# VHH binders against UV-B-induced protein At3g17800, chloroplastic, part 5

Target 1, 346 residues: UV-B-induced protein At3g17800, chloroplastic, of Arabidopsis thaliana (Mouse-ear cress) (q9lvj0)
Amino acid sequence: ASSASNDASSGSSPKPIAPLQLQSPAGQFLSQILVSHPHLVPAAVEQQLEQLQTDRDSQGQNKDSASVPGTDIVLYRRIAELKENERRRTLEEILYALVVQKFMEANVSLVPSVSPSSDPSGRVDTWPTKVEKLERLHSPEMYEMIHNHLALILGSRMGDLNSVAQISKLRVGQVYAASVMYGYFLKRVDQRFQLEKTMKILPGGSDESKTSVEQAEGTATYQAAVSSHPEVGAFAGGVSAKGFGSEIKPSRLRSYVMSFDAETLQRYATIRSREAVGIIEKHTEALFGKPEIVITPEGTVDSSKDEQIKISFGGMKRLVLEAVTFGSFLWDVESHVDARYHFVLN

## First folded at step 4 (VHH)

Design b25 (from k01 with S105R R106G; framework vhh_3k1k_2)
Fold by ESMFold2-Fast, scan of step 4:
Structure b25 (fold): chain B 346 residues (1-346), chain A 120 residues (1-120)
Amino acid sequence: as target 1 above (346 residues)
Amino acid sequence: QVQLVESGGALVQPGGSLRLSCAASGFTFSSYAMRWYRQAPGKEREWVAGISSSGGSTSYEDSVKGRFTISRDDARNTVYLQMNSLKPEDTAVYYCAAYKLGYWRGYDYWGQGTQVTVSS
């Protein structure tokens, strides 16, 4: 069984390795492997994907055999719907386990929850504040975009990371979720950029020439380019670089994205699978909790009275970097799983 | 697959009562706020009633207050609209809607509607 004994008589309460607790049979199994033998997670995932493929093949065969006596069509459709929901949940939890493993390989601990601490300060950011490992996980080109994303979120507070603010938990959660989606987008773009750079087919000629041009270009040229393409700016908070001063820097990857046509930009900005969408939502809800939606006397929904949290700007930076990295890892593991168990519907 | 299926629409006499039901599938019903809307021919869709995800808060359009009651049964994934003292002005197609504000987007699901006719 797992070398991590689930001995209820033990007085130790191990901290969770991730905010989302996996509930499917495959998820529970992978959670045990993550704790006891993390090096076996890839093999365990292959086994679970093989089981899903077998179940899918069996479901396809049963669909062809729906006319067999004793098979109620209404009952068959209901069972098929339940199995589809189970498959989706299992895939979500496989993706999650693989993302958690990538954080473990990077020696980065995921924030387990964003809730007031039991200490008198009530602060939520009791996590380690060192972010150097998170910053070094990305290509230099991708990190240029991540730095600009942080500057758009934190503004002048980039220089005041020890200051504490009282902020809506819902708003922080929205920023976290948006940052996950942004990281997914950036990793997808970066993979294409790195391939074209290696093949020396980047727009504008060789990578040496492009790098030289970018080093020579001033901030005014960069700001004009961002202003000309608001969609590119929208992924980083939707505001011109001129509005944020010197904190926004020239970016090779942003210039590359600006070479895309509108169709390519929309495609890259879209999360490909419903399973990846589901895991982004479940992870964020596990981290921040589910806000209750109340109906106002005017018949609208109201979440404006959500909980306020006390967090430092350094804690915000840590959350945003984690979120972007989570999205980056999600793209990688989604691609890895889809190659083995085709589930992405394009 | 998300589905909302309304039922209970009928022809009733003025002063009569009717209960509409909306059965939900394909999502975690208990996480969604539920609403009823109505649309009469040639008019814009009008909000009628709403109930929070917990069921602890309800709201109604002024013209139906005291006459209509919204409720939910999370065990059956169903929301109800009890309509009393019906008036000809209540004649409309009634739509069930499910809403959840997620961290990165809102989820807004609608049924196909059920026809309520109040006529002498």
Scores: ipSAE 0.358, ipTM 0.637, lowest interface PAE 1.9, mean pLDDT 80

Design b29 (from k01 with S105K R106E; framework vhh_3k1k_2)
Fold by ESMFold2-Fast, scan of step 4:
Structure b29 (fold): chain B 346 residues (1-346), chain A 120 residues (1-120)
Amino acid sequence: as target 1 above (346 residues)
Amino acid sequence: QVQLVESGGALVQPGGSLRLSCAASGFTFSSYAMRWYRQAPGKEREWVAGISSSGGSTSYEDSVKGRFTISRDDARNTVYLQMNSLKPEDTAVYYCAAYKLGYWKEYDYWGQGTQVTVSS
């Protein structure tokens, strides 16, 4: 009712449901269904995935029959490469449509773009400030880690969400991207934690066994997870909390992560598919725009000339919660699709 | 697949001119800053010239300023290095490099190089 009135008020230019516009035939088809009949998206996705699998299998048969060297092999490889690129883009957009559909089911609107408002204030955060829905989408154990992540980014500003800051757009985008990766990592860890909890196999049986040493170790493990990715480490130079320990609350999931060896932690912190990597990049770029990179007279890369934006800390919190949730949904849809269609991208 | 292919390297006499080309494929060329580097035998690789992703700014190493011009053609996914008033010390293998600092990941792609020899 009330939300329908808001959509009607958009007139001939309705609000985008997501920042990235899908361009493949499958992507355009799924985008139309997301708007007109969102309840049919799962069935439409199954149809598109079956078509994709059929096309892949038919090319496998054709490749096996092409065994002579020469012009025929060269032509076949060229055609195969083009079709492979088309399939990768199609799969990428299917995954994106599934993530968007999960946000719609949760009744959470994705921020369509981070750009200055037409209002004289020039603020970018004109999107809805409804964070309660985003907070309720996660397990209690996972949300404890999300709260610590927010504390790391905002620090004392967690208590001053109405304050406005002028911040590098590149840095905000890097925090968003890092938060997507963190959400992906957290959901993967949380799924393992919930399974072991149900099976009564968890290393510890008490939530109250936390010590100062355990808390310090958990903080170190979080730093290891952040530093295991060069891209995630970049957020430490942007919007970041001052220090650790006193600003990081004890959490069950953090204690659980301490049970991981370095190899397992690295594996869990890595995005599994090239398509998921591509979606994170395209989504963030659609949201924040393309950063302009300048080469200095000394031959070094200069990113300091990027655009400054005016945003409240409440707006920043909303972006971070959305990003973490996006990563969480990305893990879910990637795992679901891979289990059914076994795309091998390693 | 990501690929950068340099071409145009040749033997030229001192004072001559040469234009190098670098054709890119497998990535969104217009989103990347493009650079030229060179490496002479027994020397470290040195930066020569750079052009921003928009093409709005260019920069050059001091020894080539006024002699070399970098440009790009995004419709053809190609970056160029126009080299004028060539000197023997410009003799090197010239490499094309594409750089993007994405919001999530840094991308740094390199070509295989093209030989430029300045000699009588």
Scores: ipSAE 0.318, ipTM 0.651, lowest interface PAE 2.5, mean pLDDT 79

Design b30 (from k01 with F27R Y109H; framework vhh_3k1k_2)
Fold by ESMFold2-Fast, scan of step 4:
Structure b30 (fold): chain B 346 residues (1-346), chain A 120 residues (1-120)
Amino acid sequence: as target 1 above (346 residues)
Amino acid sequence: QVQLVESGGALVQPGGSLRLSCAASGRTFSSYAMRWYRQAPGKEREWVAGISSSGGSTSYEDSVKGRFTISRDDARNTVYLQMNSLKPEDTAVYYCAAYKLGYWSRYDHWGQGTQVTVSS
């Protein structure tokens, strides 16, 4: 609630607020507003969406008028294609600016880049290790799923966040992108769960008291085992209760998801817009850089020489939590923009 | 997204030269690794040449090494295949392909091809 701010100054040079640099005229304008006058961003976005809608309506009229056979139709279709690509990029950057604004409102700084530090260690994770703000942005039910996701990625390393690994930059970026997708899915599911919870219509098996009982029981069982059989700790190489890795915890949201039919699960697991998919890709590429792809003598892709990075498991946890939160915010802003511009295809 | 259009295919004499061009639409061309493939009648599609997204690395199938050169012009969104010392066995439809390994997804785009015939 009143924890110290994690937004320390970068010294004399300002750091960028986000890894992706916006290139469209609207994107550049929104980037300036995000830095100088953040309170004006909602109004600026509404104005940009109105301009996109006007342009789309005008282009629709031009398609109707281009009914004459010949070279003019080819030219008009090419111009229409270019305008559609420009509108898509503008819309992507509007979504991105809104996600960045949500991070600012949450008082969470986005990692600006994953690159080797000038520090002798060569580590990429020079970011603040305080993740409490990121953890508190989610419902308790959603965070149970996030914790299990972290446990699957980090395993026993959840108990040893200071340990450093040398790992493929490409692989870390893939985990980041997958975690963004997961956060989008989890937020969509959590939104439905919270609504049904408030309305007292949750299906059987999504009982908070049942989850709490199972969680308490698991902790008590572990403590009892260590206290009654000290030889178990010695046999396991001297691992103490205080050094034990994180286990997968009971999850209310998991039980809720298991109540879905296959069609509902498939729908919820799908990113709804091409623009949202586009910004996930562009954001991740801006953060990690573009992979150098080399073609082998056999004509296959060789990614084996991708850059190795040194990162702590605490740094990995920070990246995964940021990615999940990015996905969560992406669902919110996509829904907000779609209500105004109507760009989701379905 | 990217669309590819090949051009430059022609009938040439053995020992002749030809340059194929592949024009791409879309602003992300510089993020794609580019490849040339060929397919002769009754044969499987064969990889010919490749160039990395940065342009810093190129590779070639053994039968074309020293004769073919792949290059790219990102300002013009175009990849080229310079073919020298052409042989009758180089006769094929030549396809341009764009490959991008993204952090979230993989993209593999193909052109429609351009016919190269080496015959007297």
Scores: ipSAE 0.303, ipTM 0.557, lowest interface PAE 2.0, mean pLDDT 79

Design p01 (from g03 with T100L; framework vhh_gefurulimab)
Fold by ESMFold2-Fast, scan of step 4:
Structure p01 (fold): chain B 346 residues (1-346), chain A 119 residues (1-119)
Amino acid sequence: as target 1 above (346 residues)
Amino acid sequence: EVQLVESGGGLVKPGGSLRLSCAASGFTFSNYAAAWFRQAPGKEREFVSAISWGGSTTYADSVKGRFTISRDNAKNSLYLQMNSLRAEDTAVYYCAARPLYYSGKYDYWGQGTLVTVSS
């Protein structure tokens, strides 16, 4: 349970800046800096990373102090494991604070929770429905891929964003988590694409319109690549495909991805650090709650007892765009931190 | 090519112990939630145990206190330590993986390994 669930009676407190409440000493410190002086968060993070590196180095220096086989060595290893888990938790919260700060710089408010409103409608999507800010902060090439991702999720409902549906809360959480991972992947690919475009070394040229034959061949190749790489397939596998194909538009970035060999594609589709994976899980859980997962004899998740939520398709679009942006920011901050502190990579 | 390969199955007497292993290849196992399922002769597939990205574990009531699920991400491996085995534990045991904690199904499955508990 989140510490945010404590009752406060003043009535004029600002809205939460993020769904996940940070609990480590460093996380609590950074949370206060985010509220009071968000521009100082990068400097505060550098200080915290130096402290973590010093702690890590001191543990390495003391490693050889345990020299008795059996009980004392087992105890030493257990203590080392607990300290590593504490450092991992602290790194997770540092990454989270940096992502939240990036949303603040973009003037985008994170959805604080997905729960029924006090409004008689019972809708969960009481957050702002305008998505222009989220749409504008991506490159045009990256947004072409994001549009196709939205088309896979919403299908024909891309033209009917004001309609409200009752949808499994678990299913929406699944789409959100998948979209975070997809945003991480897309930002990594887009970053490489933009560099190669600037240097004029893009495979197959930088400004060609696709023919219908080339588009069909590219689509078939992409589907084959997705099926052979489960990490990439996960970005589409959990979403509705009804009406998909008719909504899918040509994409320069997708053509670029098709130039990747299997090894490169798998590497780009992989979340690099366990800390980043942990933050995706904790953020999604904070937003949607911990799901009651019942597994059927066939190995599928039984959603028959899952909570239904009322949400507009515009609200779904907002959640997906936020998730993709969260993933893109996570790639940026993970790369920034990795340059200063060595992560244990996947 | 994505593969999950189970090993460690065999014949064991009631009250005995057995350790199952599952080797993952062709993908980054540490980004996947994983589980053990079993299917007894003539019965439906049954959930046994699951482990999340963070190492959180869940067990079916029939195996709580007897089975322990664990993972070694450096070796791309999943394990099931089975203690105090009973005749009703006889089944083909399957390793399964899904890419996200919130994923609606287990997308990747091993071929299974047979565990027979009989006297």
Scores: ipSAE 0.137, ipTM 0.550, lowest interface PAE 5.3, mean pLDDT 77

Design p02 (from g03 with Y102W; framework vhh_gefurulimab)
Fold by ESMFold2-Fast, scan of step 4:
Structure p02 (fold): chain B 346 residues (1-346), chain A 119 residues (1-119)
Amino acid sequence: as target 1 above (346 residues)
Amino acid sequence: EVQLVESGGGLVKPGGSLRLSCAASGFTFSNYAAAWFRQAPGKEREFVSAISWGGSTTYADSVKGRFTISRDNAKNSLYLQMNSLRAEDTAVYYCAARPTYWSGKYDYWGQGTLVTVSS
């Protein structure tokens, strides 16, 4: 907030390109490149990864030379922990900058924050709710699953996007974070599906999902992958089974996922790196504020005392689509960076 | 096979310290938020402390300033450092994990480790 008052330009308040402010030296450098010359971000990232590799190699040499018994071991461990934390933060911010660049390439503006507006409506969704660009960023097969995810969250309100609801801010944040993870999962599955489709080696060779049994099994498979996100069901809880069923459509990716064994499904549903996990948490916190966790004896998060926000269902649809797309881009950039720097632990 | 196994419990005098450990196996612990719960004889389970993916911590008022939760993702382990122990801290301590910090429920639970604080 004080950085705007230190800007040399007169009268203009540039719209932020992303909710999370990058703090590391690499992150600050990449943030400058994102606003001035976003097409140079890939080259800037390569430079930063090369520097990070040099720093990691030099730390390895220092470990070998510091192998002296005694109090020096304790000091060495402390320095190594600080250096590891610095490298993790730098990697997180590199991943974030690459995700932001992908949104810019798609001509999609990230929501800067979810906060009550000062206008008479009091609504948080002052951002554009037009979603065609977000919808077109995914394969047709992937979007079939995204549509069903939206139907689970919004239910019959898919047809009533101008209606406004009062909803717990914590619950909306949980849905957003869950949707980021779901998008990461979907992109990983879709990437494998598209490769097998191109090579003509898809299981069963059929993209048809026309039976109610396949539709029901696909819904069960999706629910198994995201079953720990109860807020998804909370938004759709008011719709009848018949109304809900009419919103859920056949999905080719769902049929494909049903062919996975439990181990493969678990592996694909898992975020691979600690850095990607950190970015999901930090991005969500930047959007919604840090969550105040009230946990029941049963191990559930109590949202009943949380801040209520006013949001349209069109605003919710926009947030969910952005979240899924963020997760999709995160898989892409994580894979790209890992191929160059090798940081994935899982 | 998903497992959480607690260790480090025992008998300690009031004012003493204990460090509890929880070993996770069969899943990618680094992708999970984790917490400690406790249950005293004849009472309901209560929340003690939680740690997020990014290391953000939350504590119950009764333990704030005395207990410190931490994690070591490389060792798939969760820890609870308990200082200035009181008789009312006597309980079976459980570790728990959920897939995301923002998910509404802890899905995985350990079998518990007993902590007894008495003179």
Scores: ipSAE 0.235, ipTM 0.606, lowest interface PAE 4.3, mean pLDDT 79

Design p03 (from g03 with A50V R98Y; framework vhh_gefurulimab)
Fold by ESMFold2-Fast, scan of step 4:
Structure p03 (fold): chain B 346 residues (1-346), chain A 119 residues (1-119)
Amino acid sequence: as target 1 above (346 residues)
Amino acid sequence: EVQLVESGGGLVKPGGSLRLSCAASGFTFSNYAAAWFRQAPGKEREFVSVISWGGSTTYADSVKGRFTISRDNAKNSLYLQMNSLRAEDTAVYYCAAYPTYYSGKYDYWGQGTLVTVSS
């Protein structure tokens, strides 16, 4: 139950299952099911989607039958806007509950918040940093891309996960959000790859082995694509032309992505629904706090007042792997819900 | 090839309304935060409003309650609905896009559209 008043009784609060607290009636109901009987969440979601469909159908009929004077039209439009916002929020929370349920099925606990600990160290990474379960949730081809993504973020620190650094909280939040979007992209690409692999129609035939020459050609093509579509490089974590290539391992999925034309790559890089985008933003905000958006006249975010956090590189790896996995689950649940409720536009 | 193109500016009387549009091309607009800035004659450029990729909005105090920012990712477009316009709103309005939740280095700006609020 969400209280309209902000009275907190800290002594009686259970530890949260996820950083974002669900506030809609459907979200609160699903949160209850997640705690008591998480295996029933998919069935509860089906019930909530049927209710949303009934409400949508009722609104459609009301619009078609409406014959109202000017002032009543204004009131009708305001009510329609409110209902649209309520439906979007409900869909966001349904998607979120399904993602949380997938983490529970994987026996992985979501990080509840990124904030300084009560410990004298002041470290934020008080959560377990064991990542073996997160690493095993992905196809081998997808994990090759995830490893390269981690190498781009952590660099040489992949070999020293116990070291602690002071890092901008805003920048860690940006990396987390970008990694969620990357995981969504990777899962979408991997799904297509696995289908074509099963059907034996992959570009280049049945050979799973790639030569160094083929990998080098793919890398050069990717660099050219990044030059043509800068957002792809930014979205994928960015690839430095000077130095990071030596940290990149051969990847079957990367070679597959290089076979895409620019339009296909851009389409796959796009988050399909506003609800999925909303959940990525709300989840990241729940973890890291709402960013204090101080924008300079040049259009950059002013990070001079940005909080620095103390975190190990193992903690960073854990956050990035969770983020990528969250994105991959988000693609799955968005597709599942859209098949039943049809909310993805275009 | 990356472009932001503003439109919808013009001359309007005090108390009137205008809707500005910004068309994005050459990049995945939905992955970027988008903002409106303005620069009045003889003044520095100032922030007007920003909308995140999730739809979260922030407004400058001078425009709260009068301006509404929105986006349409399917059309790669950003909008600014301006109501109850004042002489002080006279400025060149610029559209900007930048990766808010990325470690990327790409910033995009339009060339601006002039809004004049005068009798």
Scores: ipSAE 0.118, ipTM 0.553, lowest interface PAE 5.6, mean pLDDT 78

Design p04 (from g03 with N31Y T100K; framework vhh_gefurulimab)
Fold by ESMFold2-Fast, scan of step 4:
Structure p04 (fold): chain B 346 residues (1-346), chain A 119 residues (1-119)
Amino acid sequence: as target 1 above (346 residues)
Amino acid sequence: EVQLVESGGGLVKPGGSLRLSCAASGFTFSYYAAAWFRQAPGKEREFVSAISWGGSTTYADSVKGRFTISRDNAKNSLYLQMNSLRAEDTAVYYCAARPKYYSGKYDYWGQGTLVTVSS
């Protein structure tokens, strides 16, 4: 039973720091620390990870040493399954709390929900439209890729941020989720790029990087990776790049990515942990709600009958930049937690 | 090579039950949303049920309370438990999957398994 103060739907006007409400004991504890003493979150996370590790080790020892004949095997399998689900949920919420803390450290407020405002306009974008802090959180090389991503989504509307559009909520949610995954991918690539740049071992000389043949080779490798590893093809998510007509401007980071072989591209385009995948979905659903999806006989998701929302192009830019930054932070915190807990059982 | 293979179809009497299975190979199933579709003789394909990357479920109104979708990511498998079957449920049932990145369509499809509900 949760206290009345933890029920966000009970006629109160809460001031949430994030759209997803954490439900596990660890998650609720970390949510309290985020509000009261955010500087203690790293220590609180360490304590929760240590407890989680101890519980995992205890389960492993009991399973390995225990004699479980007959019907007891079925019972132990069910108990192990339940404990694994609880552990995954706890890890998801630890990752989420760490991402929220990184936004707080950056002095950036997460959008709490995408729903019609109490304003007469009915607009959803009542959050601050200034994005300078979000733009400055990334390396110059990474931000060039983010700018190209925004250009694909907004087009000429990047020059008209005050204009309001009425668009499918499902489509905005798809763009948001895709942008989170893109930010995760970009941060992973950027981390490797910055390391190799510092060590002066970046692939390709200036002459090779400037040739049409080199550009064609990189494009062919990317297309091969998309064909054999479908995960690589998720660059724009729900945003159609077909019919746009203009090519994304090459950048150092884009050229670096295009130098990867198909196997490396697939590995980098894949979200490493099930917990990270789970938190991306839960965060997006908390922000946008569960979509009202009409699925066509052809298997296409039909967004034409979904809820329409009124949002400015500045509001859309803010959502996309937040999503990319969320993905970037998710890579960082997943790596941090993996170093201490190890998402893969040994 | 991405492949989905359905099994478990057959002939069943009205009010009976069937459990359909779908085995995925050639990709990491846990990173995909999955769904069941069906196509009755002489009719267009229709949506039955979907399950997300994280396990959230959605059902067509015609099957709510009777069908249960589930997944076992360790076995790369999708299931459909069908209870209280009706003659109207007679169809070829298809397993489908789409990438985690909120892809706009189900890109991978099985060959289908026939379910016939008749006395």
Scores: ipSAE 0.068, ipTM 0.487, lowest interface PAE 6.6, mean pLDDT 77

Design q01 (from y03 with I28T S53E; framework vhh_7yz9_2)
Fold by ESMFold2-Fast, scan of step 4:
Structure q01 (fold): chain B 346 residues (1-346), chain A 119 residues (1-119)
Amino acid sequence: as target 1 above (346 residues)
Amino acid sequence: QWQLVESGGGLVQAGGSLRLSCTASGFTFSDYYMGWYRQTAGNEREWVAFISEGGSTTYADSVKGRFTISRDNAKNTVYLQMNSLKPEDTAVYYCAAKLGYSEWPYDYWGQGTPVTVSS
């Protein structure tokens, strides 16, 4: 009957499980499974991928039968392009559902939106700032790189996480997207590192054999590499490594990355699939809203209408850790799906 | 749809040689680490030899100096050259493809090819 006893336990408004709403039939189905039985999402995904494969095979048959020249060729090609776009959207939403499921399995709630709160402060960071779970999801080697990434973004503010700043919403969104891409890169590198470590084929021997001078040189190289990303550097406000309240620490994974040739590094730094790129864009857009930017006739960006948001540095740390984790999960689920339904471009 | 097809197994006398082949389809072979594993009845699969996408190789102590792993990316094939075979090498040999170390099982596995080494 009347839930008078249950009223005492209702302390908060319900929040969505993820910022992006899934719209495809498969996406809507997977969203229902995420709410009711999240542990079944991987099995439901396998079923959806089998249906996509059947649809792709049937398109192959139709293409083979449409060898006759005529006015129907243009219409056939347009229909094929629409179906290709539908499959891409479906794959994007399958990837997204799997990433959301991984967050649920980790017992970490995704930030539902970055928007001003209804409280008098107008702050956007109404989410929990506890980051211990997010930090523990990564290998020790990967977390060393994540810590240095945070130090580069926040600088001396790593020691002052309760302070609030007024920051460009566009800039925070760019840092978030860049951090997702960085997490994807780091997870790819870390999985390779862990495999080579287990198989005892790491280049240059063990991390323990490295000198302090060699580690210091690697730290300087890492700082220079990260400073080449203007979105991250601009957010940090020009803080130098020497000026940090928290120093950039030696990293095993950084040393490993620095052993890569230029071609390998470029390949690993690239998002493999159009679908993964699409999800990074759609997720960031759902979280921050569409950028209110105007490109001038001269090709420059008009940022005069950019929205400012109030956020604590603890809130920024939480967003960056979530973004890196999202990227790491995206690498995992992209590889998982590609193993079952080949969609990564050659 | 992915597939790994092993071939080259069979019966051989101790001290003899066999060359195992594993042909891959349905994924970008050149991006994957390739490995050979073996399994005897009642035991777990054990790693034998491994080759990176860049061609770096590593071997289990029990086969080091006797087995050689190689790959041909143009043919989507990984090979295991098995020399100086011992009765202890008798097992079902499995081909595996990995992108890295993962707690999520997106590894590809073949169905296995039996190798029997008689004394």
Scores: ipSAE 0.216, ipTM 0.673, lowest interface PAE 5.2, mean pLDDT 79

